VHH binders against o26223. Designs and how they scored, part 75

Target 1, 191 residues: o26223
Amino acid sequence: MKLLWTSQHIKVTVHIDGKVSKMDVLEAIKTRRSIRKYQDREVPEELIDKILDAAMCGPSAVDERPWHFIVVRNREMLEKIPEVHPYGAMVKDAPVAIIVCCDSSLEKIPGFWVQDCSIASQNILLAAHSLGLGAVWTGVYPLEDRVEGIRRLFSIPEHVIPFSVIPLGYPAENPGTRDLFDPDRIHLEKW
Key: E = the ipSAE of ESMFold2; O = the ipSAE of OpenDDE; V2 = 0.75 times the mean of E and O plus 0.25 times the DockQ between their complexes.

## First folded at step 3 (VHH)

Design r27 (framework vhh_7aqx_2)
Fold by ESMFold2-Fast, scan of step 3:
Structure r27 (fold): chain B 191 residues (1-191), chain A 125 residues (1-125)
Amino acid sequence: as target 1 above (191 residues)
Amino acid sequence: QVQLQESGGGLVQAGGSLRLSCTTSGFTFSDYAFSWFRQAPGEEREFVGAISSSGGSTDYADSVKGRFTISRDNAKNTFYLQMNSLKTEDTAVYYCAAKRYSGFKWKSPSEYDYWGQGTQVTVSS
């Protein structure tokens, strides 16, 4: 089955704030890895702006776009995240983190905000990778203790639900890419 | 006491050049992104160009791309708009503007924290 599948290379030239870049979308998707070790250097605000713009471009159920984002650069606040998120130890070492949130007042279809915020989170990871940064998705929702811990730490109102914490920075590790293609998970015409 | 002050405006013939300067005070210059807007009589303020806080990214209105260049000098707390190949339709009052991080909304005047008083640029044919 894998013999029926060939690599497709798509290269586009785009203008990015007066600069030009060659992009390969499939390469970005296939080479993105979770990065948990960061250089001790700041991420420019311009790159965060590009990442957040990309995050908001995701599809959402009935165009509800319920996402809100908190950008955290304060080291004291970053150092407190592992206290409420036991698998978020790497966050304290990151120069910046983005907290993806859902404003429940914007929800048009019950429950679909989880998919909406998942799409926004993945777009953050892909955009970061395409810009030479590393990032990792650390889960908050649906774990009640993490949701309430993050809510209290960042003064998030009751109608807003923290969904994920994504630390990012210039990578200080270079994990190899993974061959994840599994033809046994593809069914033609029927199961 | 934040101040933005434009200079370098004036009268120029079509095809000529002008360099506008915006001198700033009352904030940490390196923390801010800067933009130029222009306004012709009876029209709304129109985006011209922007430069990021690091100086690493710039953006321009399609009407001025290739002709105008925005730059910044952190040591002088000043940023510039180099205008080349000027056209009569470039005639306007030019405003400098500054913003801290509020998202990638460089083209909306409402996103800017501070504004200069404006400097007149008149391009004659």
Scores: ipSAE 0.000, ipTM 0.147, lowest interface PAE 15.2, mean pLDDT 84

Design r28 (framework vhh_7aqx_2; at its last look DockQ between E and O 0.02; V2 from the best seeds 0.00; counts 0 for: pae E 18.8 > 2, placed apart)
Fold by ESMFold2-Fast, scan of step 3:
Structure r28 (fold): chain B 191 residues (1-191), chain A 125 residues (1-125)
Amino acid sequence: as target 1 above (191 residues)
Amino acid sequence: QVQLQESGGGLVQAGGSLRLSCTTSGFTFSDYAFSWFRQAPGEEREFVGAISSSGGSTDYADSVKGRFTISRDNAKNTFYLQMNSLKTEDTAVYYCAAKRYSGFSWKSPSEYDYWGQGTQVTVSS
């Protein structure tokens, strides 16, 4: 007997709707943590679509929006990422990863693609957290060996720059809360 | 002044070997990635191989993988292309090139800051 869709998927939707009714943005920002341990559980395509929609809503210099995304679910490909990205060991244990890329042909102002792709990466992390997933930003750019390794592994074109690799899944860890507010970093009127 | 100068080209029979050298001056060698490009008569300049500024990564054109090896010697401010099992199709002018890391692919000629004048490699049947 094949497993059919269950009421468990309906419950996830109800929980998402419940979150929308609260002041959830500040909570999401303050409680998001890097997650490197994932359940052996599939992430639905619908959640990935919502995350990528959020990624594309970031501000971009002169509205150039140079970002492209590669969604990696293939286990063999995920297992090869640590070979070209030494600090990406957790990626092989994730059910899915998103590679954030810059298409330089879309760039209108030189150098601002880094900020654009950083914004897209952070939106992925926040959106994943808001949907009950965990994720971590693993750095690719500006490390030459990682950029070229990821480009080769995923057949990324010459004019496209891989920026970050973000594994994500249902969390198998719950890091404690952090109080990061530091008033010594706030200057009134002048430095 | 920045200068890149190729040496080691010449005439060789098919199946033979050549080692090209590119001597550099006028910049901090360890800050640069290095590549070899080649251009046959009537063709566009094509990528051959590259080595990262750290020396930790290399890449090659599919046509030369397994036959050519790029290497660098930071103490001598020189990088090399060891060319084995040469074919008549390898006949070209070979150019050495240097770039600071920019995020753009090693295969993008427009990203290179400095170029050598070229050295002729001719492979006879």
Scores: ipSAE 0.411, ipTM 0.772, lowest interface PAE 2.5, mean pLDDT 87
Fold by ESMFold2, look of step 4:
Structure r28 (fold): chain B 191 residues (1-191), chain A 125 residues (1-125)
Amino acid sequence: as target 1 above (191 residues)
Amino acid sequence: QVQLQESGGGLVQAGGSLRLSCTTSGFTFSDYAFSWFRQAPGEEREFVGAISSSGGSTDYADSVKGRFTISRDNAKNTFYLQMNSLKTEDTAVYYCAAKRYSGFSWKSPSEYDYWGQGTQVTVSS
């Protein structure tokens, strides 16, 4: 990727697939799709760093910031994830996955870590999309078998809770955009 | 039925130590944050210290910082107040209190759902 700079103000424009793009936030949200097929192409560490920086920008309850991230590139480990995660089959085909975890010793309000880690997970998806990558959130918490399986597989300590597994890579599919707006879900002033 | 019961109060010389316990039943202990409050005759109930549901965060009144330590033991459904370097102004009835969630508002008595009956601590000169 090549970067474009302007005088006196530093701004970054990212060239993705031969196009110059200034991705609007609403466009990113509307066009992000779950991507489950990936090219045989490594994802540079630099992009993972940017994605994790974005993940940590999310709000958290009482600014507790309970999140930790495991970056998994080892092929044998990626191939083992489907053995403990029945809907994680695509993870073995990804060049990299990020496991979002909660360190419960940082928790200040019981159960709000779930919202905190959900925000971090969604930020990973949006940041990956803005960088030309595809990703999908595969759920771990609150399914006990998945939590225990992932914890065992990655030697996650007992006070740390694996929340989600997010495989990512350069996309090898294009599912297109969905039109999901439903005005019947909107209630003015009361139910 | 929810129950909180303080124990460990008594008479102690200034400069001494006491350890208060609050044993609990009737709720899921690990879901609750806990605080100690104290009340001297003719005064309002005063915040002493609090511990989060996970045990990862504590807070203390300025008057007790460095002298008192609050802790919890989830296996025994019990939390504690270790009181060191006691002063005569620490004399009060000490109450344990529980609320379902940790949060910003640890210091207000109105934030707490359950209370113990209190235990007397008397510090003599």
Scores: ipSAE 0.000, ipTM 0.088, lowest interface PAE 18.8, mean pLDDT 85
Fold by OpenDDE, look of step 4:
Structure r28 (fold): chain B 191 residues (1-191), chain A 125 residues (1-125)
Amino acid sequence: as target 1 above (191 residues)
Amino acid sequence: QVQLQESGGGLVQAGGSLRLSCTTSGFTFSDYAFSWFRQAPGEEREFVGAISSSGGSTDYADSVKGRFTISRDNAKNTFYLQMNSLKTEDTAVYYCAAKRYSGFSWKSPSEYDYWGQGTQVTVSS
């Protein structure tokens, strides 16, 4: 019995003027897009705080909460990130970036930190979107060159692993909506 | 089948130089970071140095900094350890290793996916 999921077309309201729109969690999830172009506008610290708060609200394996966050606003540093992250070109144009890291000393179960940091990263994206900002997840781990590049650039200790770089800003693009629902990816009871 | 094969080891006098090679097969060379480790008799295997997948970054143990250099040749599926100003304490079996994805540390042997069989380097006084 194939569950006919009716794709509700959720109108993506992108507030280009940076107005905080209240949206529910499903709306945030469905309408979120990767934003790689930003306005020449600073992001208030209050919004970053809210985003980081959200980042820390996700579950983690046995509640290990291994995440750390580096908030980068320094222009010079932002401009250096693309040098070690080939797909991070947009970071130089963002007013701020958050680097999500794992402190391995906080791990209780090996390996789950990737999931933990992924959840944190996704929460950053969703929170940013809900607050009228645009963001994109630029993967660092598990690519060695990126990990080491970011590590050296930010003097990250050896026991701490940079996981993702997430530039944020008021969006200067509107990628539109995507319907990504695929019923063929849903299996009932068995594969 | 994945293979890593060291070569270039041997006997050398203190102050001399050797160049080790590690030839690889069975995987996409460009996707891997590479390291050299060494193990002296009765000692634990220790990190010597590493090179990133792109070749853009290297790291060395403090004991070999300034004397050893790691490089890679993607066209030959080979990476190298140039050892200069060799010391008697550099005597060991040298192993090459490969790692595809980043782990916690380049220095941890457990982080590597593949290993060579090792090549003996002996530095005489």
Scores: ipSAE 0.000, ipTM 0.256, lowest interface PAE 12.9, mean pLDDT 89
ESMFold2 (binder alone), look of step 4: mean pLDDT 82; pTM 0.830

Design r29 (framework vhh_7aqx_2)
Fold by ESMFold2-Fast, scan of step 3:
Structure r29 (fold): chain B 191 residues (1-191), chain A 125 residues (1-125)
Amino acid sequence: as target 1 above (191 residues)
Amino acid sequence: QVQLQESGGGLVQAGGSLRLSCTTSGFTFSDYAFSWFRQAPGEEREFVGAISSSGGSTDYADSVKGRFTISRDNAKNTFYLQMNSLKTEDTAVYYCAAKRYSGFTYKSPSEYDYWGQGTQVTVSS
């Protein structure tokens, strides 16, 4: 195996006020899993603020930062998401969801907003995991029916494009980690 | 207990500089966004500047933009307001404020969780 275990792979576990671990960046990336089952437990606004702070720290093409976020806690609204998103059934059971959007008026280079919003979405997943929460990215863009369904449901203006819906909460499942390293996908000097 | 304590205020001549400090205790400093507000006699408490919890975002009132700089030092649990090119109109009591877990900057006093006691800044002509 070509994997090297160094100090960068260290994870510290501490039992303080419900905190069971503190992990470094590499451990957070390697142990994050999609979580679709949530405890019946409210997520504090303080944790959502921290997650959104992390989301906005991502790089963006020519620093355009076109992302906007809708935080959904209303149970009636969460229960309506599966009606317009066929693979969003787990959202109904989540205590909160974040909708990642692109404000097209902030776009400086056409088309790069997709990459910008992807980066923001991944940062939400990593930040949630680092805080002891579970989350999953459910795709909206570029599926036209989902884009228009979400836009209508949340009164999103025409110049704003809903990109992803990310339910999150305290995990009610532990799928374990995966070893996904594949050296056949790495080419040295040329193909 | 949570405490915010301002220092660095005083009397300064117009065109001069002052650096205000806000030292904090009783909470995890890196989890907070911070701001400075000021209040002149007979006026409402007004926004001056803010820095997000990550330090990645700053915001300023138009009246101080280009002259004042907000910064934070997580290792010292302290944040600062560097005030340059001071004007007599900058005379006020300056307050530091903290908002938990905010990736945003807030301009309304009602958004903030904790406040300092205030420090007087007097700019003479």
Scores: ipSAE 0.000, ipTM 0.134, lowest interface PAE 16.0, mean pLDDT 84

Design r3 (framework vhh_7aqx_2)
Fold by ESMFold2-Fast, scan of step 3:
Structure r3 (fold): chain B 191 residues (1-191), chain A 125 residues (1-125)
Amino acid sequence: as target 1 above (191 residues)
Amino acid sequence: QVQLQESGGGLVQAGGSLRLSCTTSGFTFSDYAFSWFRQAPGEEREFVGAISKRGGSTDYADSVKGRFTISRDNAKNTFYLQMNSLKTEDTAVYYCAAKRYSGFTWKSPSEYDYWGQGTQVTVSS
């Protein structure tokens, strides 16, 4: 409704303490750490839905949005991932993992799907952190043995490329934050 | 009724080995994470080792790392503590404990839903 008069003397304080964490975007970026140890505790589906919504909000080259996601909760399947991904040992201990995939039939400009799927992967990590979860990006593409192993394990069709496997859960470790700002890597006006 | 029952305790010489068992009943074994705690004379109950609900994760107290191994057998509704290279300092009453959710941060006795009665382990010099 349109008001004919206004007052600047009214103050409102809103406290929202509930299902969602309150975290500034810069705080989330600066405090996110790779988490490889998880509580043996289920992650609610509504949190996974929020994470995937955030993943799909990333920018993509010419708006091609080539990403597809596989959500893995089956313990037997999670336990098989380290067999095809030698640096994915932590995945077997996670309550859930998300496999980020590229559907090559959706690609509009050659090669940019890698950047698109990288953006989606990072959004998953940041969203998980903002919701009180821990996650880690384990690389699949461009390592042909891992791509083929994950493809076979999850019945992924040939036109779809598995890009990353991201286990996530409630963290069972608390690494400190890092001070990584390096002004020597910033050049003004020229190299 | 929920029940946890320890076995395998006793007297052993320093450098020897013992295997403790905890047999459970009255709940769905696969829904629970399991831990061993011990209480030495004059001390509070302290964490020894834990195994997650799915068996994929384990954690140990620094004093027992490399010497003790926790394991579980879902078919037998039983979990174990294999104790090797025993020292006189390992003398304590050993308790098995169960909780619905696991985590390496949950080393407090108050976080556990169910406890066994305890079994004495005595390591002589």
Scores: ipSAE 0.000, ipTM 0.102, lowest interface PAE 19.8, mean pLDDT 84

Design r30 (framework vhh_7aqx_2)
Fold by ESMFold2-Fast, scan of step 3:
Structure r30 (fold): chain B 191 residues (1-191), chain A 125 residues (1-125)
Amino acid sequence: as target 1 above (191 residues)
Amino acid sequence: QVQLQESGGGLVQAGGSLRLSCTTSGFTFSDYAFSWFRQAPGEEREFVGAISSSGGSTDYADSVKGRFTISRDNAKNTFYLQMNSLKTEDTAVYYCAAKRYSGFTFKSPSEYDYWGQGTQVTVSS
């Protein structure tokens, strides 16, 4: 058990070196990296709650917000993901993964759910980074064999589309940041 | 150059069976998920059943569950609707439809990339 701080209806677990660092938005965006190696350390549920809150705060076409999320902590289930996702080998080593899904019954405008779920996925990555965690987006949609594999593995109904699998944990690697600014991709007034 | 063509419709007595086929051309069959829709006189087009691109998942409207079966034959570029225990309420024009990267949003007609012309199924008492 750990020392816990309680605020309203959430708990924050404090570790010697695991305090939430304040990071401005631009710093978070510019320094986020895909993290595929994780410490053998549990991620507190309070941090997952904060990440999922951020995921649901994205803009959504016609405010349809079709997102549903599956939180996977069970080691046996995490170990089965690489069997249906060839590039998801790192998921079995993560303490937790979030599966981002679209509930098509909530869809109001066809096709925009892809943008909606992309926004939710990116917010998960940024929120995780801001909280001192590492994560990586592993693609499921639009690769139909992966969609089918994940659906079967997690008993996802046919009207729900698994979009991405995002393993996360405390980072066990530091790949360093990238300078990606390219002024040749910016056009003024016209192409 | 993409084409979907239904066949197998016709007149059948209540309690009978029919097998509809949808033959496709002009795209890579194995990349597509397939569905059947139907439209009764004076009604809107409604979902009947669907099969995923891998063939591993199927979905059906509640009104046809247990009576209809959708299947696909990748070698023949054809998919099917086996209709058993037909009721007069099943009378409709049946359409086959195909979609690629729309995931498994099977019930929205607007998600489909390609449609057949329709085949009439009439179930008499």
Scores: ipSAE 0.000, ipTM 0.151, lowest interface PAE 15.9, mean pLDDT 84

Design r31 (framework vhh_7aqx_2; at its last look DockQ between E and O 0.02; V2 from the best seeds 0.00; counts 0 for: pae E 20.1 > 2, placed apart)
Fold by ESMFold2, look of step 4:
Structure r31 (fold): chain B 191 residues (1-191), chain A 125 residues (1-125)
Amino acid sequence: as target 1 above (191 residues)
Amino acid sequence: QVQLQESGGGLVQAGGSLRLSCTTSGFTFSDYAFSWFRQAPGEEREFVGAISSSGGSTDYADSVKGRFTISRDNAKNTFYLQMNSLKTEDTAVYYCAAKRYSGFTWRSPSEYDYWGQGTQVTVSS
């Protein structure tokens, strides 16, 4: 059972019987926005588990599944991320962040781990959105100083490559949806 | 104590097959990547092939691709080299080696923390 509450200019989804709301996949894709402001509200471990399950459902090159995830809830660690990640200022305000990493020992073909981890990162964003959370992908790889900074901060071994930092929480902003379809980007049969 | 022990070496005719085993103890097997190296008399140790800690990535020297297969069995703490279509040039002492992680630096002997004693493989015509 899902109860929908609306006000004049927004639609909201609420939890019923402990279940998280379910969103149509096309709606999730079209309405997801980068969220950089979060409520002072804890994100239940159950939701993080669902998000990471979704992250691991992504396809990967030759089924290599090179991804690993670090879940960061410790306040002191979250506050240190901006010191090594200049575009990650909002991370210190998030109740939790997920660091997406590549374990190079799982890589089966060179270089496709970037696509693999990008897919996992996008699945995290979509799953978070469908569960009523907001998130943003902050880039780490391929910027060498960010990679090394995050590796040092979280004691990430040399064969593991931090790819992205994704802060998430219940949103404290609503940027709205965008109409981004551009038919001039579509080429039939040829360029 | 960490131990790596090769077995399965011996004499085989060209075109034949042989399976080497590397039995390990003294560390958490799943934390380690493994490699086979070989050394002929008067030569440096030569990379043969490697397998990642998860078993998800392998690498082979060009001279053995398509003929040799590397595998691991986490239940037995054992790392294998299946050698098919053997040539006289495959004659060498074969060593297994282990490192905590595999990364992209699998081919240098200096990258490995632990080594076996070696097992002789001799391919006759």
Scores: ipSAE 0.000, ipTM 0.095, lowest interface PAE 20.1, mean pLDDT 85
Fold by OpenDDE, look of step 4:
Structure r31 (fold): chain B 191 residues (1-191), chain A 125 residues (1-125)
Amino acid sequence: as target 1 above (191 residues)
Amino acid sequence: QVQLQESGGGLVQAGGSLRLSCTTSGFTFSDYAFSWFRQAPGEEREFVGAISSSGGSTDYADSVKGRFTISRDNAKNTFYLQMNSLKTEDTAVYYCAAKRYSGFTWRSPSEYDYWGQGTQVTVSS
């Protein structure tokens, strides 16, 4: 059975002036887009702190909270990330990137760390957007070359797994909105 | 059906060289990282070396660094272990392994999806 929902198109408002606008959670979710172009403008530490706070507020399996975050502002390091991440070209243009990692020593149930770090990563994206920043999730795990590349580049211990690289900055593009609602993907009671 | 088959093992004198091959089938070769492990009698299986899916990264056990080299040939669905300056302590059954996605480490046998049957390498004094 299909749910008949009406989708409303919400316009993406990009705040170029750096003003933080209050955005409700549904608006943030619906209007968020991957941003791969950034202004030549620094991101205040205060915003990064808020983003990281949000990143740590997500649930995790049995509350294991296995996540660690590397905040990268060094230009040389940002420029090296694309060398080990083929789809991370935009990172070199971002004023800052957050690398989400899992400390395996904190894992209580095997395998759930992927979900935990995914939630953290998504919260980073939503928080960034709500604060007037643009970001994009560039996947590292589970691709071997990317994992090892990032590991070596940032001297990450073996028990720690780099999961995602998320460049952040004030948006220099407006991709517009997408209607991603698909009632065909909704099943009632059973498949 | 997935298959990994080692070849090139045998008897060699200390100081000699040997090249092992692992031929694969049943999966997309380019999507996998590959490793070599070895197991001596009465010992645990130990990591020898690994190569990434792109071939751009390698890792070696300290005991074989500078002597062993891993390479891959995507056109032949085959990867190799070049063993130089062989020592008696290198005597073992050598296994090739395949890993599609990254686990916690390349050095953990439990992280690999597929294994070969092994080939005997004996280094005599």
Scores: ipSAE 0.000, ipTM 0.259, lowest interface PAE 12.4, mean pLDDT 89
Fold by ESMFold2-Fast, scan of step 3:
Structure r31 (fold): chain B 191 residues (1-191), chain A 125 residues (1-125)
Amino acid sequence: as target 1 above (191 residues)
Amino acid sequence: QVQLQESGGGLVQAGGSLRLSCTTSGFTFSDYAFSWFRQAPGEEREFVGAISSSGGSTDYADSVKGRFTISRDNAKNTFYLQMNSLKTEDTAVYYCAAKRYSGFTWRSPSEYDYWGQGTQVTVSS
């Protein structure tokens, strides 16, 4: 008998419920804030699936799409993240975290995987916000100690680079709005 | 010109200890991560241990965990491998290696910018 035998006979429920955010795209972009405090509530697998679908819909250099994702719900593993990521203390209090990774074997243009994984990370944040969740991007790459610590902790292969750790949950804080528009950073036709 | 030079190898009885040193020159020592690799005759180079450029993180091959310790001394531009409880299977040429942070694993020989010439460690029964 194989370890995966039972999973081949498990029904996967696909649920189309029409429960989408009422926010338009600009509202979602403008009101998304980093959330580091979470309610003691589980995030349904359906919402994580929607978030990961959104992550994979980003543009990618020469369509290389080098991203892989690790979904972490195990409390003991979440509690170990701060040991290798000093600014990831909030991760241990989140019900779930997504680790965004680059499979370097899929890279077609050197260096563009950073942009690809940044796009995937931002889509995770926006999708989470649109679904009523809070999230924060905690940086892993390009900090050597964090990259290697996360790689070891989650048994990530040598050719795969952990890029970001994004804890998610129902928000237990509500940061105020920001107005960040700065016309001095806009140049017409030339610098 | 960048140079890495191993020292401290030699003959030792099983259960004994050796400390390898790698002295470096020609680059800013604190900008580099350092590793030890070893190669037995007829085999490929295998990872032994690594220390980050900050010195805050280390990694070891499963075969040496708990027995070997890597360390660095920025003031001396030197890094070390303390080898305890040596086994006959530890017999190999030991190479020191240096890399700038690249995002890629410490465990791949191909990721290293600079290598020493190697020092022989022979563990007898």
Scores: ipSAE 0.254, ipTM 0.663, lowest interface PAE 3.9, mean pLDDT 87
ESMFold2 (binder alone), look of step 4: mean pLDDT 83; pTM 0.839

Design r32 (framework vhh_7aqx_2)
Fold by ESMFold2-Fast, scan of step 3:
Structure r32 (fold): chain B 191 residues (1-191), chain A 125 residues (1-125)
Amino acid sequence: as target 1 above (191 residues)
Amino acid sequence: QVQLQESGGGLVQAGGSLRLSCTTSGFTFSDYAFSWFRQAPGEEREFVGAISSSGGSTDYADSVKGRFTISRDNAKNTFYLQMNSLKTEDTAVYYCAAKRYSGFTWTSPSEYDYWGQGTQVTVSS
């Protein structure tokens, strides 16, 4: 299947004092939080298409773009994920999850697929947040038992490595933002 | 110095059973995933079965699923292949192999860091 929407512009509009405003990129980055509780609401396919478009816009080493994505909406399959992913209990309660995968046959430089799939995963989180959704990155790679468990559950081929499972939905929690800026971690010219 | 050593190979009748062992030295056994591969005369080396470093996950080639079982004994630095309901088609040199988790599949020989010398299994009619 093709994506339904291919626009590269992602924005969230909110009403403030009767006015409509956009969430800018810095605001999205600073206010994104891991969301593990979801409303019992379906996520429209158009929003998933926008999120996946954003995921594929990340940079990759030597332009290898090794990512593939599985979109899981089937409740029975979502309920089986915690059996092979101990920290994925919230996935069964999400309306949808995206499994980020690496097609190892597309890798051009050894090991950089991990960075490539990390970038794709982070773009999913940011895009979801910008669209009014909540999501959380649950780690699969490099934990061998999780990798093989997820591979078997979703009939993932031998040359493909599941990297992360990202449940998403409309948030049913609203954690506050954090002030994470630490100038002691910034060094000028030398350590 | 890393070493993998197979034992338990030999001649068995079709329908019989055999257990292969692979004893390892020179590395921390619990950090490694282990697999068995086999190679029949004139054929390529093919995957048989694998066990994860934790022992929590196993995988098998379709041709041996339900007949073969892989297991590991961390206290003995040894892992095993229990082969039941043997067929003449199972005749091959069996190799044990070890890898740290490389981020790729268990089924490709090129993923493995260390290999044993091989042990012959012959299944007669």
Scores: ipSAE 0.000, ipTM 0.190, lowest interface PAE 14.1, mean pLDDT 84

